# VHH binders against Bark storage protein B (BSP): the designs that were tried, part 5

Target 1, 288 residues: Bark storage protein B (BSP), of Populus deltoides (Eastern poplar) (Eastern cottonwood) (q09117)
Amino acid sequence: AHLRLGLVFTSDNNERALQDSGLYSPDSEDSSVDIAGRRFHSGTLNGSSIVYVKTGSHSVNMATTLQILLARFSIHGVIYFGNAGSLDKKTMVPGDVSVPQAVAFTGVCNWKKFRSEKGKLVFGDFNYPENGENLLGTVEYEKIKMFSPSEAPKEVFWLPITKSWYNAATEALKDMKLRKCYSDECLPGEPKVVFGSKSSTSDFYVRNKAYGDFLNDNFDAKTADTTSASVALTSLSNEKLFVVFQGVSNVAGETSSNSRVSYLASYNAFLAATKFINSIPTPRLACE

## First folded at step 4 (VHH)

Design p07 (from b11 with S104D H107F; framework vhh_7d4b_2)
Fold by ESMFold2-Fast, scan of step 4:
Structure p07 (fold): chain B 288 residues (1-288), chain A 122 residues (1-122)
Amino acid sequence: as target 1 above (288 residues)
Amino acid sequence: QVQLVESGGGVVQPGRSLRLSCAASGFTFSTYAMGWYRQAPGKQRELVASISGSGGETNYADSVKGRFTISRDNSKNTMYLQMNSLKPEDTAVYYCAKDYLEYDWSFGMDVWGQGTQVTVSS
């Protein structure tokens, strides 16, 4: 059967990067189908056969859309590109592309009563202070249950990127040149691809510096987004190959972000994804 | 200062030919890959043809292969698209574009022309 690569992203800005590249050619005028209000496009990306879809933001939209893609189309593996915030400006800055080795949900937690063990994350006064006590309680991060066809359900925190595709990406994108300027505005340094980092996914944006620092210090997470762990969980649950490319659009907790830098981040992530797609071997034909 | 200006569009009958030109200024033309893209009403913009900075490498969309020819004259800072055996399906606005990366085929386009309309109908 003819296997395709699935290319997924969340937003109109990510789609603009794909459209502005002009590298996508539809198979025919009617090569798109609408399923559950989402449009799936069948075509080629610089010669490689793909199906692409804009999923919408956050974990549920990605998981739902990706499951439809995998159930309705013959997909060999999943490539995600999108935007993320840096949690460590010494490691990566806006314009850079992160290729994480593992991703985790950091929005799945148990909110316990106050007076929990000292040393756990404890939120401050909410609006009901009693002699300075924190009445809000403590947040404890949890593992999630992962289902798959070939093994019993298991609890996992870190969701690993497919080892073979992660390794292929490191080889294909080594010393890759990324876009530095959009019109007359340029990044202060040369953007680069950063490999081997861990990424944090939650359904809220990490714009608070203290929380961003907490994720970096305690989980060794270098980027934060609202999507990557949903790509990982859904792909792993379906036993599909996958890889993630994150364009860094901001630094968590800093006020400096603008639409041109966000566009450059989206574009650089798209370029990395495209170079990877064109570098991987074609899938073998199944006997059945 | 970087500019791309298309010309040569028009209305033609099926089976006829048109030649599009793209005049470039404000950058070292010979070191950048260039491309022709098109967008039909209600459709996504797509790559039609691309050419390396030296002109030694070309690439075409399957829908135009054998009918269209891309070329460039680096001494005149001009890129061309010769369109033969035009079909109604070729009706679109055609855009000239410059790759962002010097000395390479990355196809990340950073400069676009304003477009020129091509209409194929009787």
Scores: ipSAE 0.000, ipTM 0.190, lowest interface PAE 18.4, mean pLDDT 83

Design p10 (from b11 with N59Y H107Y; framework vhh_7d4b_2)
Fold by ESMFold2-Fast, scan of step 4:
Structure p10 (fold): chain B 288 residues (1-288), chain A 122 residues (1-122)
Amino acid sequence: as target 1 above (288 residues)
Amino acid sequence: QVQLVESGGGVVQPGRSLRLSCAASGFTFSTYAMGWYRQAPGKQRELVASISGSGGETYYADSVKGRFTISRDNSKNTMYLQMNSLKPEDTAVYYCAKDYLEYSWSYGMDVWGQGTQVTVSS
């Protein structure tokens, strides 16, 4: 026997990419199990043994699902694919795939007190500040405490992707061709894999250009999503290898995004993840 | 250098069988979907059959379902089309083709063979 690879993603678009590929083959009997309302699928992806699961969006759904995966299955390492927004269109545009070297939570903050009148924030309204102005004060980003079996808890802001798997991904995916068209609708340029970026994770979507520019200018973050740092923290806490593939579905602050571009981004992230999985050296079965 | 070379075409009587082969080189054969297309004089090129990189999934055009079988041998970098119960309307030049994208299936072809003639006549 040998360990399986864990393949995780959040959304129906990600799952459709996997299903549409025709590359997944379920194991014989007991190819799926339901745990905490989530369905874990055991099978092969183009010949490689995997367990895959759709986690749901945002940090808590990802972290809880991934912890169940790692606790209940024999997993060698974690491959995430999903969607992200670009924070720098000179670096990457919709259809591209980002392979970050590090990710951070940018939604864990102290909101510093500021003396002002009642602001524009209405109960349940998170669209503040309007037009890029922060009228309620300043925020301070926090490091998080990371726990693991082999060392004392430590304070970390940037969560590094496993160096060996990041290097393996750069080798496996260099010069990779990606899908440009969905039916008769095509991307304006040739999509590409972009390596070495940093990524921002929060439980809110970065749809404000001023905030996106802030993340790029102050953290050198090139993509934003709602899950990648949860993948990183949970994997690192369990001392598991992991890698992240982000399909770019939009540019922060732009109005041009649609379901077909989102699907195409999901599909390109899936293609990158699959090529990486197929490149991983795995032990042979005990007997043939 | 990426190459696809077809063989096995010829002239046969209606009701007979032919087996086409496509020998591939210059790329990782097992990770690309492949297909057979045909073009008869005065008609557009059409997809006849396609097969996933692993060989686990296949597609057939309605006109050939039940008569043609596509297969591949990844150890030999070769794809096959077994053509049974041939009809005069199967007369065409048959091309093998490689999918544009690795780990994709039937999303577009970027490499084509030179073609092999199949003629079904009495």
Scores: ipSAE 0.148, ipTM 0.613, lowest interface PAE 6.0, mean pLDDT 86

Design p12 (from b11 with L101F S104T; framework vhh_7d4b_2)
Fold by ESMFold2-Fast, scan of step 4:
Structure p12 (fold): chain B 288 residues (1-288), chain A 122 residues (1-122)
Amino acid sequence: as target 1 above (288 residues)
Amino acid sequence: QVQLVESGGGVVQPGRSLRLSCAASGFTFSTYAMGWYRQAPGKQRELVASISGSGGETNYADSVKGRFTISRDNSKNTMYLQMNSLKPEDTAVYYCAKDYFEYTWSHGMDVWGQGTQVTVSS
């Protein structure tokens, strides 16, 4: 027997990238199964055995879908690809692919009472008021309690990507050429893979430049999305290998991305994920 | 260096068969889509058939559907074109080509072989 790789993503654009590639081949019998309203597809991606599923957006949809995947299928490890916003245009711009080294939840916080001891974020310094006292109080970012079968529960903020898979991705993608054009629409610069960044996950989109700057300046976060930390927490809790590929669709606080740029971001993230998958040897069970 | 070398061309009578081979070197063969193109004197180069990196998906020009079969052996870094029921209109130089992008099937090609002549006697 052999273990499969789990390929997860959230959106129709991500699924369209997979479909448009022509690289997926479904298994000959019962290539899909529906569980809790989600469709899991079993097949090969450029010759590698996978199960893929479209999870839906935001942290809860990702966590619940990924837990079903890991509980119901023999999964060696989890590959996520999807879209993210850049928090630092000097580091990455739309079309680029981020391969983060660590991700964190930045939407889990203790909102402190007005005039209480200061937390890590003072909202009034960023968006209200422009003068005078900050009536909104302060926010303190919380660590997440992580449970796993082999160790005591622990509090974590940064969720590290599996070191061996992060290193394998760095090696596999170091010379990678990404897609610049979709039909006759082209990105202004050559897209690139960016390694070693930290990423921010929340259940809201970071479209505000002041908040994006805050995340970059105070957490050294270079991308923001709604799912990556959920992939990390669920994978780590199940003691599964995982890696994250983020296609950059926009820059926080800049003019909005168009649908073609979002599709290119999805496609480039898919290309990076596929190259990584193709670099991983087929896992075998010890008794075979 | 990236190289593609065609073989198997020749002179053949109408209705007969030929098998072309393309030997690839210098890149990860299994991760690139490949194609066969042809060019007759005084005409533009045209796509004959293409195949995904895994070999799981193929595409054919209308003029060759049902007669030609494209395949690949990734363990041998070789692509093939089986040409059956050849017609005088199939006379051309046949080129193998590598897709520009890894893990895609874009039909934008960046590396071409030298070509092999196929002549179907009239």
Scores: ipSAE 0.000, ipTM 0.208, lowest interface PAE 14.2, mean pLDDT 84

